# VH-VL binders against NFX1-type zinc finger-containing protein 1 homolog (znfx-1): the designs that were tried, part 3

Target 1, 210 residues: NFX1-type zinc finger-containing protein 1 homolog (znfx-1), of Caenorhabditis elegans (e9p860r1531to1740)
Amino acid sequence: RQQHRMNLTISDKIVKLSFYDNVTDAENVGLYPDVQGMATNLFFWSHTSMEESPDEVSWLNKHEISMTVALVKHLLKQNYTTNDIVVLATYSAQKNLMYREYANVFGSTPDSNVIPVETVDSFQGKERKIVIVSLVRSHRGGRENTGIGFLAVANRICVALTRAQHGMYIIGNGAYIMNNSELWNKIVNNLRRSNLIEYNLPLKCVAHGN
Key: E = the ipSAE of ESMFold2; O = the ipSAE of OpenDDE; V2 = 0.75 times the mean of E and O plus 0.25 times the DockQ between their complexes.

## First folded at step 1 (VH-VL)

Design e5 (framework fv_emicizumab_arm2)
Fold by ESMFold2-Fast, scan of step 1:
Structure e5 (fold): chain C 210 residues (1-210), chain A 118 residues (1-118), chain B 107 residues (1-107)
Amino acid sequence: as target 1 above (210 residues)
Amino acid sequence: QVQLVESGGGLVQPGGSLRLSCAASGFTFSSYWIQWVRQAPGKGLEWVSSINSGGSSTYYRREVKGRFTISRDNSKNTLYLQMNSLRAEDTAVYYCARGTYEDYFDYWGQGTLVTVSS
Amino acid sequence: DIQMTQSPSSLSASVGDRVTITCKASQSISSYLAWYQQKPGQAPELLIYAASSLQSGVPDRFSGSRYGTDFTLTISSLQPEDIATYYCQQSYSTPWTFGGGTKVEIK
C-alpha cells in the first residue's frame, strides 16, 4: 500500500537505476516528494545538438544552455528560490557560457545570476532540492566523435547524480552518451523503460501543479 | 490480444490527399509511442513517422516532412496519418506499429494500401 | 543517417540447415538493433530486439549476436515456415533505418 512505501530520495533512486536493478514505471512513480510544476521528479531531457570546442580541450553545448535557462525560468515561476536549485556543468567552459547567457536573458533584473552554476568537482559533498545537470558532450556533426571524457568516469557520474534531494533533471544527448559508455547505456535504458527520457520536458498543468 | 487495424487507403491522383487511421485494442494505447512504416510493392521497409505517448512530439522522414501529419486521439485509441500533396513515390502499404521505449516495433497492423497514380 | 547494410540479399537452403544473415551499421549503434520476419502477403513480426533478446513466442532456433557494428541473425535448423524476408532495424537514433532485407527460400 501507499502508506507502507518508503519515501526514497531522488539520489537513492538514481543509484538504484545505475547499479542495482531494472526499474519499472510503477516503482519510479510516487517514491519522491513532487517537484512543483513538473510531471516527474527524475527526467532526462534529450537532444541531438552537436558539441563545440574553441581549442579541443574546452567543451561547450550551446543548445543545452538554452534548455537549462528555459527550465530555470519555469522553476522560478513555481515558487523555487536560488537556494533550492543548482546547475551542474561537467565543463568549466559550459559554466562560463551559462553565466553569460543568464546576463543576456535576465539582464539587470533581480533574477540576474540567480541560480548557481558549479562544476561537479566543486559541488562534491553538497546537496540541493533540485539539481539540473548539463552533460555537454555530444557528436560533432557526424564527422569525428571525441568521446565523452569526464562522463566516462563512474565516480564523477555517481557524485553528479546523487546531489538532488527532490528532483534531478539531466540535459544531454542521450543517444550519443549511451553509445560511448556502458554505464550510461544502462542508465538510459532504465530511464527509457520508465518513460523518463524524451525530447520534450514533462510539465504539469498550471491548474493542477500540486 | 494486442491488435492494430489500419484503414483509409485507396487510389488517389498525384497532388491529392488521404487520411489513414489505425485502431488500437488490447493494450493501454496512451502509454506507447506509435509508428507509421511503409513498404512499396516488392521493396523493403521504410520508416515514415513517429508520435510519442502523449502526442506532444512528432517525427518524420525527410521526404514526407511538411506533407504528412501524424496525430493521435487517446480517448478513441486511434492513430492518424494525414497525407497531403501525394506523389507516385508514396505508393506503398502503410503499417502502423507499436514502439517500445527502446524504439523497436513489437506489434504491427496488417497494413493498408495507398496507390498514387494518374 | 545511419545506413544498415544487409547481406546476402537472398539465399536458398535446405530444411535443417543453419542459416546466417548479417547486418552492418555505418556507425556504432551499441546493441540497439532488432530483427523482423515478413512472410509473403503478411505484416512484419518482431523476432529479436536489443541485438540478442528473443521476443516472446519466437522459436529458440532463432538467435542474434553482435560484434562491434556487425550483427548476425542465425536460424540453427531451417524449417519450412521460416520462408520469409528478414529485416534488421537500428533503434539507436532517428530516422529509424532498416536493412534492405534478406529473402530466405527453401531449395
Scores: ipSAE 0.005, ipTM 0.435, lowest interface PAE 16.4, mean pLDDT 80

Design e6 (framework fv_emicizumab_arm2)
Fold by ESMFold2-Fast, scan of step 1:
Structure e6 (fold): chain C 210 residues (1-210), chain A 124 residues (1-124), chain B 107 residues (1-107)
Amino acid sequence: as target 1 above (210 residues)
Amino acid sequence: QVQLVESGGGLVQPGGSLRLSCAASGFTFSSYEIQWVRQAPGKGLEWVSSISSSGSTIYYRREVKGRFTISRDNSKNTLYLQMNSLRAEDTAVYYCARVTYEYDSSGFYPFDYWGQGTLVTVSS
Amino acid sequence: DIQMTQSPSSLSASVGDRVTITCKASQDISNYLAWYQQKPGQAPELLIYAASSLQSGVPDRFSGSRYGTDFTLTISSLQPEDIATYYCQQSDSTPYTFGGGTKVEIK
């Protein structure tokens, strides 16, 4: 077996090391262009901001929404279009809030849903050039932690992390998530060894080449 | 009318090889993930291997990894299981099963249609 | 691996009885659970998917429910044609695993 969807970095650093040892890469995935304006094609953009819940069954992370909007604005300035990018939220509440924020920032006509925001479940079996994943779950700012729920489920994480063709950008509280899941500890450690997780985005200036 | 028809089972000696086939009809084969599931005589169901709709993602049960190879030919609507280095413990009815539409938003992946099975007996 | 523990291993009940079969996952699998019916000498058939959704064509006396990692298949009024072995199965992560099965017989 050969995978034909994912960029080599995503396949090598996440899928093969964390999920599947017997996946090979077809020649065509080695020909995918690097993501314009980014220094890497795979990155975990980490933060330490709290999660929130209106009812303790719906979960959202407002800081991750702001991070996602900032990344989307950057990619749109690199001439990517709404057909090139999808944002995957691990919770429906996060998806709904992101959708509203995008409408406020980019415009709010039915024909101008600027960037698709989907749940992991609704995007299964689909693919996109660039995937941004919002993990949501984090500490609660002094309240009892409730774990990571959805993110502990290996098959759901595999779906979320295998949808990108050219680039994948994960937004989450890396320290919190790795301390609450053996699977995420493995994923984050693999990313750390390759310098693919940090608090600052690895931006590349097109005009200066840095 | 969805149909899955397994073939290729039979009696084989330990260390031998067999190739199973699953012929699909009545649906767009290239759009579905397909599974091999086995059942030893009088025992329960045991998942063996899965293959994605394109053939790019493959999983194996630990005990068969390195001995069995799953593959598919979407132009012929056929799934295969190449079984090498067969052991007495591999004796079972082998079923081909379809996962619900891979691109369906339901996303819970039950095995919605099963073939009739083909018996593999590994004995001296 | 995710272990699926199914109970009881077998049961005998009368026609018209309410039958309950349980299945416990060793970890959270959300709703990635299906129930299958296998009649003697036949291939398994899907009864319930997504823990509680009834497959088209399946009689409404069959139902499924979830409480955490505990899953239940209920037959509200057992019929003679329900003599079979029932299996739960998780599709949350590989390797996909089945419960040990519950043989249902009529007294």
Scores: ipSAE 0.000, ipTM 0.433, lowest interface PAE 17.7, mean pLDDT 80

Design e7 (framework fv_emicizumab_arm2)
Fold by ESMFold2-Fast, scan of step 1:
Structure e7 (fold): chain C 210 residues (1-210), chain A 124 residues (1-124), chain B 107 residues (1-107)
Amino acid sequence: as target 1 above (210 residues)
Amino acid sequence: QVQLVESGGGLVQPGGSLRLSCAASGFTFSNYAIQWVRQAPGKGLEWVSSISGSGGYTYYRREVKGRFTISRDNSKNTLYLQMNSLRAEDTAVYYCAKDRTYVEYSGYDAFDIWGQGTLVTVSS
Amino acid sequence: DIQMTQSPSSLSASVGDRVTITCKASQSISSYLAWYQQKPGQAPELLIYAASSLQSGVPDRFSGSRYGTDFTLTISSLQPEDIATYYCQQSYSTPLTFGGGTKVEIK
């Protein structure tokens, strides 16, 4: 009875893009509001910066933290609030460092609007208008790579990618991750086919509309 | 224990209707996509329909579109298959099967837990 | 639709033999392939997922491999309890499709 009709959200688009090859722009019209200041509501903002570890069991990517700060600052200028945005880290060490860095950059007051920073695991059962995900795992700066560990677990990836209501922005080393996971190879290739992965963030000019 | 139990099968006349149920226990039902897979007597496995963990996405094989409706009640940990306008070729054992990985909206993966099956016979 | 061609449709082997079953996808499905075992009168059971990963509790005489769009299930030393019909299944795209099955019997 309902099989010829679908109720689509940004999360529905992400799921279809992650597991199916047939995503079109036409399926996206009129289904959710456009993210203000962004040319697209789903994007993988790629980089080639290395990962770091103090103990080979905790993982950090400081460059990704600076990228999340830049994106958060842009969204706040577009009239999004701290209740609209969450930043997810795939590792607790990254979350802890990010939280400290955000306190330095955004400050705090008795009624401070602090951007929520959570791990993927701690954000289960919750949603936000805009979700930013820091994937962390990357190359070791000329050493043999160590894989992607946590990111190879399909259910955790799916949890992270389904939490957004209006916009999802993934930050990671796309080339590295796709070479270390068949699931991510499919996700990244589907994003490439849709022009949804690049080294530069797709900003929409307020004055020019592009 | 993780378990799926089907019920509701039986003998029905061509053109009739039947509603199958699949009761789940031992796992967080709403987190997993569940499938209906059928097998005609002496024949192979045939995928019929899938539903996402949230119930927001449903998929069907062509031959059952418009006749069958998959649904779930996550508060009751139960999956349903409403079968209308039944035909002789719908005669089969119907299994419900759980996706292996937690994937909230799609969940298409290997099926790690299967029910025992319920027989549907469409005959005059 | 992605077609899964499974061969042979049936085979007879002796206890202790190495048994090989093959499955070919009509297009690239990466490693989105599972193998199931179905004993007479019973529901199917998962043996292998992601083309080569052994399901927990499954004996290590079972293994899966992939070469392009060709997939193989191997039983290194056939046991009496392995008498069953085996099915491959792709999860790359809907409609989800199964191979035609391979019936394994003892001589």
Scores: ipSAE 0.005, ipTM 0.442, lowest interface PAE 16.6, mean pLDDT 80

Design e8 (framework fv_emicizumab_arm2)
Fold by ESMFold2-Fast, scan of step 1:
Structure e8 (fold): chain C 210 residues (1-210), chain A 122 residues (1-122), chain B 107 residues (1-107)
Amino acid sequence: as target 1 above (210 residues)
Amino acid sequence: QVQLVESGGGLVQPGGSLRLSCAASGFTFSDYAIQWVRQAPGKGLEWVSSISYSGGSTYYRREVKGRFTISRDNSKNTLYLQMNSLRAEDTAVYYCARDFGYSYGYYGMDVWGQGTLVTVSS
Amino acid sequence: DIQMTQSPSSLSASVGDRVTITCKASQDISNYLAWYQQKPGQAPELLIYDASNLETGVPDRFSGSRYGTDFTLTISSLQPEDIATYYCQQYDNLPLTFGGGTKVEIK
């Protein structure tokens, strides 16, 4: 019916992983170019670091910002450009802090042509070759937990997970999130069965320009 | 004027403890990540530990992890390094240094204190 | 860990000479490298960040460049006040690592 329906994105694999017990790798072989420097085109980079909030309505996760910086640095070393990558934050406070850190780390102001940092909501209707998602919500380091808020809303998760053309890298506390959402429990368990969630990035050896 | 001033160094026996302090002035301390860097007498620079602007993220070199604790009190504009189970190899001048990025750290250092000497000897 | 190999370990030069110090990373660190100057008995001072950007207040005789994993610090015309030990430092990944230092002396 429509030609675009024949052009599946990496995001379609996430939907299949979320709603089906098994995903057939062979069906999607050759539909997506391999992400350079990465062993997989879809990965959940998990951690156990706490969330922070200045006011109990704004949320941020500082460890996740450091993780996004490390991943972005690696991708830039693989010859990806700032036009190939977007970092999505699930909260505006996280986005604002990322803007400041990215301006300093990557040598440009947030308003210039540097790595884009957007909220999931502000990125609706857009796509990028590589999408990195910072989920933010985690434990409170001994303080009372406030759940996962934004992440429990299925429609907003679907938007976040359908923006990547070639590669999707999710950064979050997998154990915390799966224990606080039935949807995320299924997503994380399906990623685990496919060896697509771990505490270390699945890096590949890079060619040094021969 | 922007400055960092270290204190708390001295002579200590192996297995002993020391707490170093770094007092910041002339800038908004709570906006910056800060680092501890050490230098053994006649030797090169060696990174020890980093702390984010809020204290929510801390990092350590492998040889000091579990023995040293970096912390900060933003209300007092002061950085700390609690050093436990000290070894002869920890003998060095300890510098605190401001990260030239904001918040989590850019990992380069634009403002350095004058250092405080820690000597671990019997 | 990322190893930074700095050379030479020491050099002697005359006032007005062009001095070159090199630093080699064990893996690609992009431009995430700083150069520091440490005069005897003093704290280190930032000279260059992001491989080639001159820190404010640093004389323009200092410059940095990158070729692959090789980094160079150049002093175009050595002055007496430049006598110091120079260090490179990578900040691509933790742990942060420094080169071994290059001691610059006047002949």
Scores: ipSAE 0.000, ipTM 0.449, lowest interface PAE 15.6, mean pLDDT 80

Design e9 (framework fv_emicizumab_arm2; at its last look DockQ between E and O 0.03; V2 from the best seeds 0.00; counts 0 for: pae E 13.4 > 2, placed apart)
Fold by ESMFold2-Fast, scan of step 1:
Structure e9 (fold): chain C 210 residues (1-210), chain A 121 residues (1-121), chain B 107 residues (1-107)
Amino acid sequence: as target 1 above (210 residues)
Amino acid sequence: QVQLVESGGGLVQPGGSLRLSCAASGFTFSSYSIQWVRQAPGKGLEWVSSISSGSSYIYYRREVKGRFTISRDNSKNTLYLQMNSLRAEDTAVYYCARDLGIAVAGYFDYWGQGTLVTVSS
Amino acid sequence: DIQMTQSPSSLSASVGDRVTITCKASQSISTYLAWYQQKPGQAPELLIYAASSLQSGVPDRFSGSRYGTDFTLTISSLQPEDIATYYCQQSYSTPYTFGGGTKVEIK
């Protein structure tokens, strides 16, 4: 199968090593520009902040919302538009809170056709230049092992991690997720080998003026 | 009608123990996160502890961690706070309070009347 | 822990006055802030959540706003029944923390 969507780093470091053995890259993906203002086109921005689940079937992570807002602000300063960026939330409760936070930070909620926040399931079959994925689940304790729910479903993870053309930025608890999923253990280990997972975002200093 | 009714407060000596209860009615108790918030006489509000709907996520303020245990029995629509090794500084009215909802956790929309705990020699 | 500094500690105003209470977070908490009203001898009541969302049943004279880490509760036209102590509370992370309170009295 020949892929035309993802830049070479995403294809090489996630897709080929974790999901598909026989993917080849079309010539055009090697011509994609690097993400402006970022030192890498693929990164796992890790944290250890706990999620909240009042009803235990819906999850949200307020720290991850703040992280996505900070990253989106940075990208908008690099002359990207809301048509270039999408934020994928793995849970609908997270998406709903992100809508509110984005409206508060950026002035007003964008038109439904250009809203930058979607659930993974609602974005299936679509693509975007830059994809930011909020994983939400980060629980480090408790009496019962409740697992990682949505994040254990390989097909949903594959959808989330294959939507980006130029850049993909994953926000989550790397230590938690790798310890609770064989698939994520592979993904996180691949990223660590390439220095693509850290607690600090790898920003490039770029002078644009204005 | 949503109601939360606390009980179990009283006078106790330093180092003693008390168990507070909060009886819930008028809503699906098993679907909500519930909080304990306290207020010392004439002082402000102080969050103590929270418990998620199925007890999988439990949090405490630093000063009570290891001494207090929050728990719930969804079959009885009741929240508990087991308070051990009580100190004079734990003297307060203790309120139970319900989270506003699923997507807006950490906002407390219904509160009980409170139960007074006095720790004194 | 996130500290919430509330001002003023007390105020006295006339019926019909516009009243403003301010709350400052020691770090960024985005919009994760609530305002509560506590009348003497009663449990607190939620007025505003998510910095600016009016709770159901609360009069429209109450409103909330944010500028950075500064949060404001405004009562557009003070009424006698508004005599109470008001508290802000950050909902960004545990431990949840409250401001010291503002006692509102009518002249």
Scores: ipSAE 0.013, ipTM 0.602, lowest interface PAE 8.1, mean pLDDT 83
Fold by ESMFold2, look of step 2:
Structure e9 (fold): chain C 210 residues (1-210), chain A 121 residues (1-121), chain B 107 residues (1-107)
Amino acid sequence: as target 1 above (210 residues)
Amino acid sequence: QVQLVESGGGLVQPGGSLRLSCAASGFTFSSYSIQWVRQAPGKGLEWVSSISSGSSYIYYRREVKGRFTISRDNSKNTLYLQMNSLRAEDTAVYYCARDLGIAVAGYFDYWGQGTLVTVSS
Amino acid sequence: DIQMTQSPSSLSASVGDRVTITCKASQSISTYLAWYQQKPGQAPELLIYAASSLQSGVPDRFSGSRYGTDFTLTISSLQPEDIATYYCQQSYSTPYTFGGGTKVEIK
């Protein structure tokens, strides 16, 4: 079948290799512009910072909040608006913490200027030009054996990774998730082969303030 | 292309100090975790210490904690290991090694050629 | 700390033989295991990461597998350039620990 949403890089590296066979790209997606200020239109920005569970039911990752906010600030400087960007969180606790951090970082902002943060489930059927996905779960110590939760559910991961039109940036612990899910092992290895996963996010830097 | 070059090894008396350096080139040093691994002559490999890309997470093998200090200067693409209160058992070739990092963590994909530290009584 | 028990400590085989090296972890480490090759007088080189993923540039005669806490490095057809000492290493938690090594020689 033919897909009409995703930039060719996302379609080629995520959808065609990891989720669906027999997918072709519509002409309109080949005409999408590159994401301003980014070296690539698809990237997994990896880290090893541990998750937290303030109660034994909820999950959040404060380091991923900091990474997300930094990327949002960069994209806003590239003339993107609240209608262009969404942050997807895999847990409601992460969404709620992100909104609290927005108040600390951005100050007094009308509701129309707040970059939306949604759960994957609440964003099903929707799309945006730029999608940032915060995976949250990151466990490398042997002291708590709780698995990867949401990240093991293939249909929810497919939803999360197919919402972006122009560019998608995934924030997570690549090593943890690839070693705890066969699906994620395939996704991360595909990204690695294409040099689309690293600890440092490659930007297209404009050396002068113009 | 990727290179790691250790230096600063040598002969030192027990109780002495030595500082090792590891010069990195051919990759973005500031985006990688780096490790020190040692190998006593004729023996196996032994992890010593690691430091995250921003120096926020530092780990030591128990036997060197409090005596060795790992650090890095990302502006100079250089990793350091300050070794104090050296003992005969610290005699080894010391390697610096890069964490593979970008898809998986904790796997050492590039190693230097090592620098020999000899602690003789 | 996690102990990695590697066997055998040495082996001798003919060119073309299938060679198997085993590493057992003292507890579950999932797939957080690497295999390294160290040729005489050289630094180690990564062969396999995540238990079974072959590092770029490594010949396809090398493979890795896992069954529970038992990990296996296989050389399907031993070549003269494979003379080396092989080490497993767990990356599940610090301190990262290595197996004792397996010295591979040609008969």
Scores: ipSAE 0.005, ipTM 0.477, lowest interface PAE 13.4, mean pLDDT 82
Fold by OpenDDE, look of step 2:
Structure e9 (fold): chain C 210 residues (1-210), chain A 121 residues (1-121), chain B 107 residues (1-107)
Amino acid sequence: as target 1 above (210 residues)
Amino acid sequence: QVQLVESGGGLVQPGGSLRLSCAASGFTFSSYSIQWVRQAPGKGLEWVSSISSGSSYIYYRREVKGRFTISRDNSKNTLYLQMNSLRAEDTAVYYCARDLGIAVAGYFDYWGQGTLVTVSS
Amino acid sequence: DIQMTQSPSSLSASVGDRVTITCKASQSISTYLAWYQQKPGQAPELLIYAASSLQSGVPDRFSGSRYGTDFTLTISSLQPEDIATYYCQQSYSTPYTFGGGTKVEIK
């Protein structure tokens, strides 16, 4: 069995380790270009800001939205288009708030094409060159035995982390989720070993190459 | 629950003016873009105008530019449409509708019941 | 302006039938497409957004799909309460434009 979607870093550091250990890489994925403006084509941008719940069912994380907007701005400056990038939110409340924040930051201009924001479920079966994943959960939500909610569902995590082609950037509380899920513990620790998780996002200057 | 209620419609002569209002409740009005959409009797839907959350971005259909003015008062949770120089072709039920996301998303997830504007001599 | 060509203009089907409505955009609009249902004497209601996302509260017999600039709304099993006029709408750019509508009746 071969995968034809994800770059070698995603395949090696996440997919083969956690989801499909018997999968090999097709030739085409080895030819993927680097993501312009980024130091790496896979990175976990971590934070420790807490999430909120508007209804005790869905969740949102305002800090992650700010981070997402900043990253999107950067990528847009590298001349990526709306066909190249998608933001995946793990919760509907996060998606909805992201839309409003986009309006505030980029302007509500119906004449411009904006980068799509979708829930993980709505993006099942789809793929895009660059995927930004907003994990949202950063603390126990105040309900007993809620854990990390959506992030505890293995098949949904698989969908969330297997949509990217050229680059994937995960925004979330790595320290928190790694201690609340065996799967995330494996993923985060592997990324740590490769220096692919930090509180600061490493960028690359196109003009200078570093 | 999300609710939008239009008012201000009525009968007016060509060249006349009307001011429509849309009272919003059940959500944070200031966080959403709002739309006006109209429907002539027995006809389809027609987008009229958009206004962003903070009114920084406003758009009109070509046929109403210079005649219609969309505005909002977030402190009153109210959307307005000032209609001047009304024409017969402006006759329609006017709906206010909430945008699901940013204005460019253009998905109207909640609609009012509409108010009828009739322009006739 | 982006034109939305919707077909058919009307259809009649039996309860339980599979119903398909199509809408073609005059240019690429990505997934910026919504479907609305308007029952007689009522305001429109959002059914599908982003081409294939089901709005909360809408029965799962409704579904949307995209193939390039071709969009389809499908009712897997038509019910009596589905009697309405359906509209597609592009949200890609202003002016936002709607399809001509499809009136769905039951035999």
Scores: ipSAE 0.011, ipTM 0.531, lowest interface PAE 9.8, mean pLDDT 90
ESMFold2 (binder alone), look of step 2: mean pLDDT 94; pTM 0.953

Design f1 (framework fv_fasinumab)
Fold by ESMFold2-Fast, scan of step 1:
Structure f1 (fold): chain C 210 residues (1-210), chain A 120 residues (1-120), chain B 107 residues (1-107)
Amino acid sequence: as target 1 above (210 residues)
Amino acid sequence: QVQLVQSGAEVKKPGASVKVSCKVSGYTLTELSIHWVRQAPGKGLEWMGGFDPEDGETIYAQKFQGRVTMTEDTSTDTAYMELTSLRSEDTAVYYCATGYTSGWSYFDYWGQGTLVTVSS
Amino acid sequence: DIQMTQSPSSLSASAGDRVTITCRASQGIRNDLGWYQQKPGKAPKRLIYAASSLQSGVPSRFSGSGSGTEFTLTISSLQPEDLASYYCLQHNSYPYTFGQGTKVEIK
């Protein structure tokens, strides 16, 4: 199989190591520009904040919403448009809360320009230049942890992690997720070896331009 | 987390019809499909059918074809299974369960079950 | 239709024992197989998907193996809470078919 969609870093660090053995890259993907304002085109922006549920059937992570909004705001300052970026939320409740937070931060007018938020399921078969993934599932603030639910399903994760052309930014509790999924353990360890997972977002160095 | 909540127990006479509901929360019916499985008292699980979103069609097991209809109301996120011309052999617990497309998931969440008793 | 044959139909074992349940498909189904646990009076719960992948939140004493036509569910150290019926399911082609079930009792 020859892939034409993904940046070489995303292909090498996630897809080829975790999901596919014999994927070749089309000539054009090596020519994709680096994401403006970011030091890397692939990053797992990790945190340790708890998940929340108002009804024990919907799942939210408010800290990930704040992180997502901060990253969206930064990318908009780099002159990216709403057609360049998508946010993938793994739960519908997270998607809905994220749109409410967009209105609070960017304005609540009917004509507010906001970056689309989709669920992983609703984005199947689509692609974007930049994809931000909010994983949601984390510890429960001292309560017994119940794992990460559908995030443990390999095919679902493969869909989420193969939608980006130029850059992918994953927001989640890396330590929690890797301890609750063999697949995520492999993904996170591959990222860790390449210094692509940290608590601080890797912004482009102004002094060096790198 | 997905949760499936089914309607309550039903008692029907032979020849009647029953319609069982399955309310989806945590996701929408546009994001997943629902399949139906039944279990007669003391017996094993039997797949009845479900919506295949890849083809946009509902598939029924042959033994129920002509008697079963499975529908979804996306406005209320509720799936339905209607079984007609009921026989005493249809006495069973009826379950709804998730069936995502293209290998994303199969039966990873289940409703609590609805007991349908068919007796004269 | 693809026939799924489980063995044994029932078993009785002691806590700490290693228990194996086998499922045979009448034709090749790749890894399109799941294992489900049903405790008395409860809905089934998925233990294993894709023949060998452990469902999140399921104890590590449960494992699945096999591909094609022969599949095994193993409980490495049986616990009293494992009293249940266990079912395999093929979803390789319609109609989906379950095995007949294996009843596991502790003695």
Scores: ipSAE 0.000, ipTM 0.410, lowest interface PAE 20.5, mean pLDDT 78

